VHH binders against Putative inactive neutral ceramidase B (ASAH2B). Designs and how they scored, part 1

Scores and structures below are computed, not measured.

Target 1, 165 residues: Putative inactive neutral ceramidase B (ASAH2B), of Homo sapiens (Human) (p0c7u1)
Amino acid sequence: MRQHRQFMDRTHYLLTFSSSETLLRLLLRIVDRAPKGRTFGDVLQPAKPEYRVGEVAEVIFVGANPKNSVQNQTHQTFLTVEKYEATSTSWQIVCNDASWETRFYWHKGLLGLSNATVEWHIPDTAQPGIYRIRYFGHNRKQDILKPAVILSFEGTSPAFEVVTI
Positions, changes and structure headers below are counted from each chain's first letter, unless a header gives other numbers; Kabat numbers aren't used for antibody chains.
F, E and O stand for the ipSAE by ESMFold2-Fast, ESMFold2 and OpenDDE, each averaged over both directions (binder to target, target to binder). V2 = 0.75 x the mean of E and O + 0.25 x the DockQ between their complexes.
[cut] stands for letters that were removed.
Atom coordinates printed by the task and the answers are left out, and those that the model quotes come from them; centres of patches stay.

## First folded at step 4 (VHH; framework vhh_8k46_1)

Design a12R (from k02a with F27R)
Fold by ESMFold2-Fast, scan of step 4:
Structure a12R (fold): chain B 165 residues (1-165), chain A 121 residues (1-121)
Amino acid sequence: as target 1 above (165 residues)
Amino acid sequence: AVQLQASGGGFVQPGGSLRLSCAASGRTFSSYAMGWFRQAPGKEREFVSAISWRGGSTYYADSVKGRFTISRDNSKNTVYLQMNSLRAEDTATYYCAAEDLYYTSGEYDYWGQGTQVTVSS
């Protein structure tokens, strides 16, 4: 279930909803923007190359308003933590935003710019291995005299290694 | 780019041990994940073991778990496969391979020539 989403910063999320109190405010809602030369989901700060169990892995992505994902429902989660399985040459989801070990923070910047921070508090029970963090979001775009469009995007961190003592 | 040369194969009796070495050349050796694969006559090439670029993570095929140990020495640009409790079904040509960790596809980009291991009486 999505119960662990309550560990995310809900203050920023709820403030986004309260700004829509009037029709005029809804019409003046800022669209999502990416920094010049980047796209939504791009990594702004990668995880470290290596972590020990008990440490916190952190990735910062070019973000978009999480309200768009709630309204669109094209993806079930905001983030995944995945472990590499060499034998099957595939990435296995080990936790998502419903997990107690993960935190998602959305920081609203100026004029539609924002950052999404994903934290993974690496449990002592984590298996050593190669991991990555992914972010799933939706951005809102509106051209003059046209309806708003909601577009899905995805970001993936560089891989990092988790080791035991 | 990296060049790989596997060595250490030979004849051994069932229950015996061998240590394979994979010598690599190239300034970026420590940036690569390394793996061992094997191919017996008339069979497809199969995965044996892998080790991450810093040696903190290792992977093994179920058929070799508890018997084989992969390790690396980045100061010598070498990967090792310690093979214990060898069985007739371990008879194969063993290949070492390198995967560019910047490329996370799970495909191995560079391959060595191979070293023959024969387990028989």
Scores: ipSAE 0.000, ipTM 0.187, lowest interface PAE 14.4, mean pLDDT 77

Design a16R (from k02a with S31R)
Fold by ESMFold2-Fast, scan of step 4:
Structure a16R (fold): chain B 165 residues (1-165), chain A 121 residues (1-121)
Amino acid sequence: as target 1 above (165 residues)
Amino acid sequence: AVQLQASGGGFVQPGGSLRLSCAASGFTFSRYAMGWFRQAPGKEREFVSAISWRGGSTYYADSVKGRFTISRDNSKNTVYLQMNSLRAEDTATYYCAAEDLYYTSGEYDYWGQGTQVTVSS
């Protein structure tokens, strides 16, 4: 079972996590927030329209604290890379966060704001075709006089094309 | 208004060739994947071929692979289907369709009126 492998690759995870603390850090640990006019899982930076094998496809999403997923023990993946299958008009999972070629980086901002960056290091063995990246997360919400809740969300990138040459 | 106008169908003998065209208007053609589907009398609509928005990826049903070739010209807002070595089983109304893979998956957003292909001796 290797769901959430990106949290176990602490070298990459910790290098993207700000170790600097603000005076407001304790308040930021309580609640996740999305920017005005955005929701969790929204795409902030889409992948390029086209990549070659050997390149890195990157998508940046409105993120939430990945500890929310771990604490709830959902045993779900943080991300999938999916390939379009035109004959059935469906998306097929090619890899998830347990794959060696995927990376997940959480960048903590101020006042509960954060970004999730998903990278797919496209292997030389990748089939040419149409691909997309999806992000699965959980945000912590607490309304006044209500108990805190953990809410699941998902984001899906615009599709991109992978070519071999 | 969004329109997909298929043309180029007709009557042809077995072993013959036809080239279908689909002229698109009313949307940003270069952002959409394009597909060809066909429907014979009394049968469900079936997938024939598809091409990515930039033409780098093509897909074919096993029944047409090696005989049909899909292509597109984004400067002319047109997708083509070159049909070679036609068989009686290829007789159908052929439809072109457009899919925005940015927002939807598993569903084509726009459909054309179709063009009839009849393969008979």
Scores: ipSAE 0.176, ipTM 0.613, lowest interface PAE 5.0, mean pLDDT 82

Design a16Y (from k02a with S31Y)
Fold by ESMFold2-Fast, scan of step 4:
Structure a16Y (fold): chain B 165 residues (1-165), chain A 121 residues (1-121)
Amino acid sequence: as target 1 above (165 residues)
Amino acid sequence: AVQLQASGGGFVQPGGSLRLSCAASGFTFSYYAMGWFRQAPGKEREFVSAISWRGGSTYYADSVKGRFTISRDNSKNTVYLQMNSLRAEDTATYYCAAEDLYYTSGEYDYWGQGTQVTVSS
């Protein structure tokens, strides 16, 4: 009987340890955090200065859980690819997250930190010119004894040039 | 199968230094954040340090800031914890962990077997 009780005690200890480990992992992900000295949407890795049609433009931003955006706003986009129009000095949206040529990857980190990677697979039909990538997200902030709040943010890449062959 | 092999623990006197290593296999290491956790006898497991998948960001528990340094070598699939100015309260089993940062369709947490660090005079 002491052998049985000792075995059950070890089993209970392992279960308690596993539960604590699981809870810690959940707690580390309950709020969104930005690295010190950075804010959500900041560019961590810019696109190259120049791409050819057929290449992949990639930007990495300080990210937040995309579920915040789904819960708060149903019809928003996570990203846009915009082309500069010199005649009007304005940016025109050429594609968004519904486009087959764009990819959005949310990369979870520890302590509520995350990165958002936006890829634009530049189609052969793309017009040469100056482009930029933008990221739109929402971060969840929760202070002790206060209700959670969802805050919108946006990030914009440096401009890059798309050239033909 | 995922494997994390922690090593480098041992006996050291207060004020001494140790370097822990965690060798990873069975997953695409460069797409995972890596962390170190520790558990002292009779205590809960606690966070020590973490490093982002490209090594551009590092994080430390307040109790180890300025004394410990985390680093990684993606070419060797290894994460390191350099521990300086060790104190008796750093005595614990140290575990490395891997967290999926690349795949958005799922969540993976992998844990290695620990390496024991004992700081005693």
Scores: ipSAE 0.000, ipTM 0.124, lowest interface PAE 16.3, mean pLDDT 77

Design a18R (from k02a with A33R)
Fold by ESMFold2-Fast, scan of step 4:
Structure a18R (fold): chain B 165 residues (1-165), chain A 121 residues (1-121)
Amino acid sequence: as target 1 above (165 residues)
Amino acid sequence: AVQLQASGGGFVQPGGSLRLSCAASGFTFSSYRMGWFRQAPGKEREFVSAISWRGGSTYYADSVKGRFTISRDNSKNTVYLQMNSLRAEDTATYYCAAEDLYYTSGEYDYWGQGTQVTVSS
């Protein structure tokens, strides 16, 4: 009933780069970066407009190192799946990062760039309606001559519809 | 080096209560989602409850919702399952499990040995 996932070593190591690349990495230290023209939590790949129960909804966000969130208590979940409730005009949380149906994958890129993938494995018991996925993270900013700062951020997917099959 | 030591099981009458504990060592406990699973004789292992890395988010199987409460103490590297209003169908071996927050697939990375809970008159 269990599967094993390969353990990933998260320790940082010295890489053989050009002197300018090595110096840049040292000057920036270990920080989180967003792509040009983007901010943390921005949607890189939205969910599809519509899903059926039993399918997997997936959203990819501009991510940051989740270790920042372990040290900072802005939110106690990395993600939510929310259903729109028209009568109250509000979003209700139906799943979070402790839910059996949700998956979170952090993909580390170069020089502080990363992606966060959130999956929701839509259960057969899901109610039809309008849903969205949210990501809550923290990014580390370190300017060359300034102290390091941990900043909270959040991203929200476009809404998508879930229908029964 | 990695260990999950479950304890607190025992014999209890219907309507009684038990508190299970799972002491973790050998990994960074505060960055792991913790879960409880159970397996009754002749049945498959089933999910019971899960708790996020700092305890702000919890999830429960429908069969235990309102009766069981999961909690954790990161300073003690321990996760707990408070079991109230126990029923004969709660009789099972209870396992704690840990899943790395960085790679949450719903598949748990580390499992404890289990602790037996028997609910009978």
Scores: ipSAE 0.005, ipTM 0.313, lowest interface PAE 11.4, mean pLDDT 80

Design a18W (from k02a with A33W)
Fold by ESMFold2-Fast, scan of step 4:
Structure a18W (fold): chain B 165 residues (1-165), chain A 121 residues (1-121)
Amino acid sequence: as target 1 above (165 residues)
Amino acid sequence: AVQLQASGGGFVQPGGSLRLSCAASGFTFSSYWMGWFRQAPGKEREFVSAISWRGGSTYYADSVKGRFTISRDNSKNTVYLQMNSLRAEDTATYYCAAEDLYYTSGEYDYWGQGTQVTVSS
């Protein structure tokens, strides 16, 4: 939670700048950017290796403006929480962004940079096992003298274990 | 080099017990999921059991649940399969496998040589 509060303070501060800086930010807001050496959906802060039921699993991804997401072009959700099924060696979706236990926070940074934070409030009814969090988004790209393009991306967290003890 | 050495197989009568061991080397054992698979003649390889990095989570095929117990000792780089109440249908070559599930899709990365289990009267 502490890193989220600090990031929110920075975002809020930027919104109080002069009108000329507001205009510059508005112009730059039409494009999404990833940090140097990163791509959209990259994990900036992984989940802990282990959680107990009742705790909050949190992953921070390189984000993009959620307004870019459109129903007919990709997934209809911003996130999934998936549980590993070892007998079939597959991942099962247990939650999405419509679930009561999940929270999606988009935090704007400077010059089109942003973070997407996914929280999973692990219910007492959660089965112990291996879980992961995925993020589904779209970034807006525009080269000079070219029309804007919306590109889909996905991010997947490292797996983590949920225990009952 | 990565090595997974399975052992402990043998001949046993129905209702008997065996304990399989899989000794691992060449990778950070405590960072890997460990699994047991088996293959009978003329059949595809099937999942038997799996255990998470520190043993907090265990998984079993329906056919072995309540009879088999998987465990691991990270200080010895070894995973075990305790097989109780053995049936003729358990006759197979048993393989251990390792998966870096922390960053991968759930496909097992390393496979050991098998150990043969024969259950017959």
Scores: ipSAE 0.098, ipTM 0.556, lowest interface PAE 5.5, mean pLDDT 81

Design a18Y (from k02a with A33Y)
Fold by ESMFold2-Fast, scan of step 4:
Structure a18Y (fold): chain B 165 residues (1-165), chain A 121 residues (1-121)
Amino acid sequence: as target 1 above (165 residues)
Amino acid sequence: AVQLQASGGGFVQPGGSLRLSCAASGFTFSSYYMGWFRQAPGKEREFVSAISWRGGSTYYADSVKGRFTISRDNSKNTVYLQMNSLRAEDTATYYCAAEDLYYTSGEYDYWGQGTQVTVSS
């Protein structure tokens, strides 16, 4: 009898704990959060300094829910791949999220934290040169007793070099 | 202190050759994109050539393509510009410049002292 009651008490306690954790996670999932000391669009994992054509360039950014961007889109894209043009000292867009070679993955973390992974599958036709990846997003902010607001942000990767052969 | 010291300029006849050198100190040279620019008397500074941090990519202005070759030696912290088939229009002061494209976007971070190239018969 004592053993039966002990097992029932453990089950009830676990359910109560899980319920409280679930409620906290649900409440925090409604807003986007950045890690302490970081902001949305910050680079968590840069691309390598060098890639060959046919390889995959990958950058991981502090992310936000892409649903926010669909509703409040400013750049009409989640990402760009840009090539440096030395003669004009400017960055030229070569790909965006509609391009066959690009992939965007949003990964939910704990308590409103998330990551945005941008991949560029470097085509064999890519010109050698200096490239960078940019991420365009929107984070949802909810202050106590205030309406939710959607704020735009952007992140830019360190540059990397694409070589042929 | 950061320094970029350009050298190797001089007087040459049309069709001649010169090799410019730019010795760098005070920064991590192998992380920097290096460029050569020139400025002729009474004209604005123009791009000549550039080389990526490991030399995998090189760029040339149309006016020098096929005649000039940029190279670098990261062990010596030096960038070079080999100038062949020189023309009177190549007469200018040549400057080297460094940009950290890996972590910085925008203008070149560091500029060197110029070296004068005069192509005249």
Scores: ipSAE 0.253, ipTM 0.679, lowest interface PAE 4.1, mean pLDDT 83

Design b2T (from k02a with S52T)
Fold by ESMFold2-Fast, scan of step 4:
Structure b2T (fold): chain B 165 residues (1-165), chain A 121 residues (1-121)
Amino acid sequence: as target 1 above (165 residues)
Amino acid sequence: AVQLQASGGGFVQPGGSLRLSCAASGFTFSSYAMGWFRQAPGKEREFVSAITWRGGSTYYADSVKGRFTISRDNSKNTVYLQMNSLRAEDTATYYCAAEDLYYTSGEYDYWGQGTQVTVSS
């Protein structure tokens, strides 16, 4: 009898705690969200049409938690800076997130919303020409009582021109 | 309406010079890349030169490199082609074109009337 009552008290405590823990886990492990009418990687603030060497090119994208990319390793980088090559009509990678001249900032917003800011500090050695910035990320999607899914996405800025004078 | 008016063509002897002008109206000229193309009788239209929206980058066909110079004046809505050391092979009708991008992708949206250049002794 005493054992049965102690077991009932423990069961009641565990049920209350488990329900609270389940809700807390959903709250704390919030999934990534994109704003209504946007998708992950969409440009929120484009680069200027033109920059001089020594200036900073900046693009802001709809972001996702960068920890998702570390775990999934789909791309070796979060960003690229690419230069247009007219003779081959192709984009050439100039630098990535390992480059000292690039910066990546993730800003967590409310309810799973976030922004990814990419900066390129244009070196004096940069060749004049047409450039673009790309962002590579992964968003986490999780339905209640289902395992999480990690989805890759890409964003690309409008092109901009770099001039030396 | 969008208009591109090319002018400055004419007759010139080999080794001579001409300056072509293309006056633009009806669009925000300073936001567009501009190009020059030419077409000789019985031949396809050939790329000559291009300039980005503010003149930061210029491009030339190999046949004209070192002889032709493209420039623009956004205050006058005009693009220019300075043609030096002209050859018989430069004889063609020259067209200016505009692309609704800060740079040239090679796909031009608007085309002007041509101006005839004839290089003959």
Scores: ipSAE 0.006, ipTM 0.184, lowest interface PAE 12.7, mean pLDDT 81

Design b4K (from k02a with R54K)
Fold by ESMFold2-Fast, scan of step 4:
Structure b4K (fold): chain B 165 residues (1-165), chain A 121 residues (1-121)
Amino acid sequence: as target 1 above (165 residues)
Amino acid sequence: AVQLQASGGGFVQPGGSLRLSCAASGFTFSSYAMGWFRQAPGKEREFVSAISWKGGSTYYADSVKGRFTISRDNSKNTVYLQMNSLRAEDTATYYCAAEDLYYTSGEYDYWGQGTQVTVSS
């Protein structure tokens, strides 16, 4: 369980806009939004179908403010890297956001939109096989005349193959 | 319609070899992992071998490791199982299966008909 405080600093900036647009953006930063036709955790950019050890696997998801997860006090991981185990037909967690080889970046967009980028720096010790990346987050929703709520979500990347060459 | 056509089974003496083939149609073969399973009479179905969609990763049950080799030819939509040093305990019906590791939970989506392998003196 890592707090990811360093990534919040780098994603916290406000572009120069008109004063009314700036105020709207400031208010909307407290509410998460997904693009039309998508949901939180949806894959925006999948990993490549294949990687070699030493390369970086990258997946971009529809994201939400990581502060929501920290405030929830459950303090669960933001991401997992999982390896497929064919003999049991199951996915095994090989690392999470506390691992040195993973990186999590939250990029704030316009009007409550954001992206979560997960990187896995594939170590030389990685076993060849089929892998996937998962993202776990919480989005803040506010309907008219209703109190704000925090909702959990998860996203799963398409699988990719790691080879040793 | 999705079809998996397994073939190449038969009768063989202990220590012999057989090559099984599974011809696939009705789906994008190169996007699916392929596996072989077997079931002996009165026994549970067991995993034998699997190969990733590009063929860079292979998996084997401990009972067949070093004796069996899985391979695939994506241009022919076919997966193969080369079985060497066959033993009486390899006697079973062998099934071909396809799994969309890209979009599914890791369970096999499509199953073929079996091909019978009998190892006996």
Scores: ipSAE 0.000, ipTM 0.253, lowest interface PAE 13.4, mean pLDDT 79

Design b5K (from k02a with G55K)
Fold by ESMFold2-Fast, scan of step 4:
Structure b5K (fold): chain B 165 residues (1-165), chain A 121 residues (1-121)
Amino acid sequence: as target 1 above (165 residues)
Amino acid sequence: AVQLQASGGGFVQPGGSLRLSCAASGFTFSSYAMGWFRQAPGKEREFVSAISWRKGSTYYADSVKGRFTISRDNSKNTVYLQMNSLRAEDTATYYCAAEDLYYTSGEYDYWGQGTQVTVSS
């Protein structure tokens, strides 16, 4: 049923409704999404303040499909474990996603939502000190009438301490 | 075998309430996100609500926001949909679905048989 329109308000309302339905369908299939008030790479669950060697440090981040990162081959690493070096006031990479002691679990959710869990199985050779875990990824975004884009992001955990005894 | 069994549907008058349940078996329930979808006769299946595999993250379609509440009980491997202030347009078969733990190309979510909700005078 059609009525003669005088203004764009009715057309805009109908377009907005249809656009919302189309966006919802895209979110269910191919678009990465972050929870309201969050962004990709945000920490959902920090590591504990302290761990012993032999324990497992775990951080949960707002995630995105790992396949998006793999398609862009300029970035070889998607997670790092870093140790603070006080003499240089800098963070030094001690291991990455290629290391056997790190585990990455991507948990696909509904509507393009996902979580990335990073585990570091702390080896008995780990030096005591202050550590952090970082997550590097790419999210796929596609708006109505726009081409899909891939956007990089990074997340960094709060620091935690590793002790040997 | 993987099973999702939706129940709790029925006949209700406008303004009434129903609570749907979806009992899951054959997979590690706590590692899966759960959602509710509905399909009315002659219409496409539409999203209703979703809850992440951890407690807290919930999502609702605009048409049900403020009226429906999704929840889960990992100890009972069950997801629930509390439906309040029901309207004639809520009449549909309601399906629960489980999202995979890991991304795999071409893999489908697990779906149940559905439960019929009829809102009429």
Scores: ipSAE 0.000, ipTM 0.131, lowest interface PAE 15.8, mean pLDDT 76

Design b5S (from k02a with G55S)
Fold by ESMFold2-Fast, scan of step 4:
Structure b5S (fold): chain B 165 residues (1-165), chain A 121 residues (1-121)
Amino acid sequence: as target 1 above (165 residues)
Amino acid sequence: AVQLQASGGGFVQPGGSLRLSCAASGFTFSSYAMGWFRQAPGKEREFVSAISWRSGSTYYADSVKGRFTISRDNSKNTVYLQMNSLRAEDTATYYCAAEDLYYTSGEYDYWGQGTQVTVSS
C-alpha cells in the first residue's frame, strides 16, 4: 500500500517539519504545481501503441498530491483502465486502482511538482482490443489572502492496442 | 547512513561556468528526486533546480532557467548541476538534497554538505 503510506507520510510531514527548511519551501510542498506549458493530468510519457498480454502498459501524468482526493473524491478511484466497446461505441471500465493488476505511484518533486505513474500489468485473460488509461486527481491551489481550494482534474492517455500473442 | 557529498565549487569570474556534482550513498538513489538549493550569507535557503526520479523531468527557479542544467546518472548515484553564464548574485553555498520518491516526510529529507561558489570580478 504505497498509496496509503503516502497519505500517512504527507499528513505526518506537517507535524515533523524540518527547521532547516524555509517557510517558502514548506508552503510550496503543500500546494500542487504543474510545469510551465502543462496542466494537471497531462501525459508526460504515453503508453506504447501496442502491447501483448503479459506486458506492462505504463503512462506518466503530471500529478498532484493524492491526499487531496480523500475528502474530494469525485471518482472512487485514482485510475481506470478502459476498453473500447464498438457495439455501444463507448469506453468500458475493465479495472481501477483496487484491481491487483494496476499500480499507482505518486512521485513527489520539488516546488509542489509531481508525477503520477499508472501501470497496468496486462493479464493473460485480457481481451484483445483498444484500451486507454485514465488518471483522476485533485490539486490544491492557494491564492494570496484566500483560503486554499481543491480542484478536480482528469487525464487520459492516447489509446493503445492489446493483442494476445 | 545517508551521505550526499557535493563538490565542484570554486572561484569564477562573471560569465564563467562551473559544474557541481553530488555523490549519493545509503539509499536507493534511482527512487529519489534530487535537487539543488543555495544559501547566501544571512539569507534563507533558496531552491535552484530539481530532477525527477524516472523520467528525468527537470525544474528550475526562474533566476537560473536557461543558464543552469540539472542532470543525473543513476548508474553512478550522482546528480550534476551545470552552471553557465554565472553572475555575482549566484554566489552562495550550494547544497544537494534528496526527496523521498514514495513518501513525503520532513524526517526523510536528506541534505548534503555544501560546496561554495563565488562569482567575483
Scores: ipSAE 0.000, ipTM 0.129, lowest interface PAE 17.5, mean pLDDT 76

Design b7R (from k02a with S57R)
Fold by ESMFold2-Fast, scan of step 4:
Structure b7R (fold): chain B 165 residues (1-165), chain A 121 residues (1-121)
Amino acid sequence: as target 1 above (165 residues)
Amino acid sequence: AVQLQASGGGFVQPGGSLRLSCAASGFTFSSYAMGWFRQAPGKEREFVSAISWRGGRTYYADSVKGRFTISRDNSKNTVYLQMNSLRAEDTATYYCAAEDLYYTSGEYDYWGQGTQVTVSS
C-alpha cells in the first residue's frame, strides 16, 4: 500500500508502493500528449538572451515521460548544453545530463501532458560565447486496437550568450 | 555495473543506536535521490527516509521522524542512515535505493542488497 507522499526537489514526488500495486501501474501506462498546436520538444519558455557565470540558464519544453527513453534502449542523453564554434560553424557539446551543472525536471500534468525543465548552472570556468540547450526525449503513442509505439523527438532552445562581465 | 552496497546492521538493545551506510558505484551519484526502505518477514516493504540529490531536502516516514537522520556525502558516493532510540518494531532488513530525479513517479531505479537490523531485549 501507499505510504506518506513526499516532495523532492521542486515538483518531484517520492511515493512508496506495494509490489502488487507497482505491477498494476506498470501495466496501465497512459500515452504522452502534446498541447494542441504544439509538438513534443517545443520551447514553452526560452532561456534569457544573456547570462553571467554563476547564473542559472533555464528552458522549459513540451515534455514526455522520460521512462520511455530508458525502456526503448536508446540510452541517449536527455539534454545537451552546446557552445557555438565559429571556426567549424558547428555546435560543440559542453555538458549533458550526467554533468553536475545540469538538472532535468519532468513535471507530469493532466492526461498525458507534461513539461521538461532543463537548467544549466553556469560554472565560473565557463568560456564566454554563444550557447544553446537541447532536449532529447521519447513519447509513447497508443491508438485504438493498435500496439503502442515509442517515437523519438528533439527540441532546441534559442541561442543565448554567456558573458564574463 | 551499477552497485549499491548497504552495511552497518547488527543486533542492538531497545533505545540503542546504529548507523547504516550505502556505498554507490556505476552511476552519477550526485544526480540521484537516495532512499532507505525496510522489510520485516511477512510484511510489505516500507519507506523509511529519502534525501534529495543536493542533500537540501530530507523526508521521513512518520514512524521514524525525530529518531532517524538521513545524510549523504557526494564526494564518497555514500548515503547514511543514523538510527537513534531504536524500537523492537524497527527490526527489519534495510535496503538503499536510488531514484533518478528525472522521473516524478517516485519509483526507484536501482536497489541494493540489504543489511539486517535486529532490535531485541
Scores: ipSAE 0.000, ipTM 0.117, lowest interface PAE 15.4, mean pLDDT 77

Design b7T (from k02a with S57T)
Fold by ESMFold2-Fast, scan of step 4:
Structure b7T (fold): chain B 165 residues (1-165), chain A 121 residues (1-121)
Amino acid sequence: as target 1 above (165 residues)
Amino acid sequence: AVQLQASGGGFVQPGGSLRLSCAASGFTFSSYAMGWFRQAPGKEREFVSAISWRGGTTYYADSVKGRFTISRDNSKNTVYLQMNSLRAEDTATYYCAAEDLYYTSGEYDYWGQGTQVTVSS
């Protein structure tokens, strides 16, 4: 159901764009925008410092239209959940957007602004430890008298701790 | 300025115990994971133990698991390494390190001066 839910969410956003936006906005063909002083993938709302199994970890990022990623996706996922491995000082991928425990929501704002929300529904099988969430996206940019360009970006959350006690 | 001051090393016989301390200043200690590393003469630096920013998660190298215990006191900005059942192969300079896992996904950000541990009869 994770895949079906994500597909339905995308369809809803396309309908919302068509029905709620003005003809002027449609005519302007909005490119992706980041808020002033921010860049795509920046964390707007970090996860809490600590979670227990069964809770939902949530991170909100400065987002971009997920349609840009369909033909240009190098990571083959919109998100990862990673666990820290101290012995190698490296991060190990535990989940991606194909996992039933993860959700990806794209929320369209004004004039090309948007947010990407990543949720991780922490399963009872999760090992205690230090985790982070990453977001992989692509933004569409068009400068004056230049063709449109699709640019990849990534965002990484502050780490959080999962405990089982 | 950021400082990590390791102390507590010394000479000890096999089977003995030592407690290392690392006093931190110049950063928000409670937001940082803390680790201990060691380096023996002529060898690569190796991981020993690490503790999360609130102490809920600890990590140990297989070679020290069951003998060493890491702990921290955020009110004193100090991390500790209790070393029991010491062996000749534990002889090394021990380094304290800090990593901002809450904010950054990078490598250990800050390193302290080492404290020498020598296990010999």
Scores: ipSAE 0.030, ipTM 0.507, lowest interface PAE 7.3, mean pLDDT 81

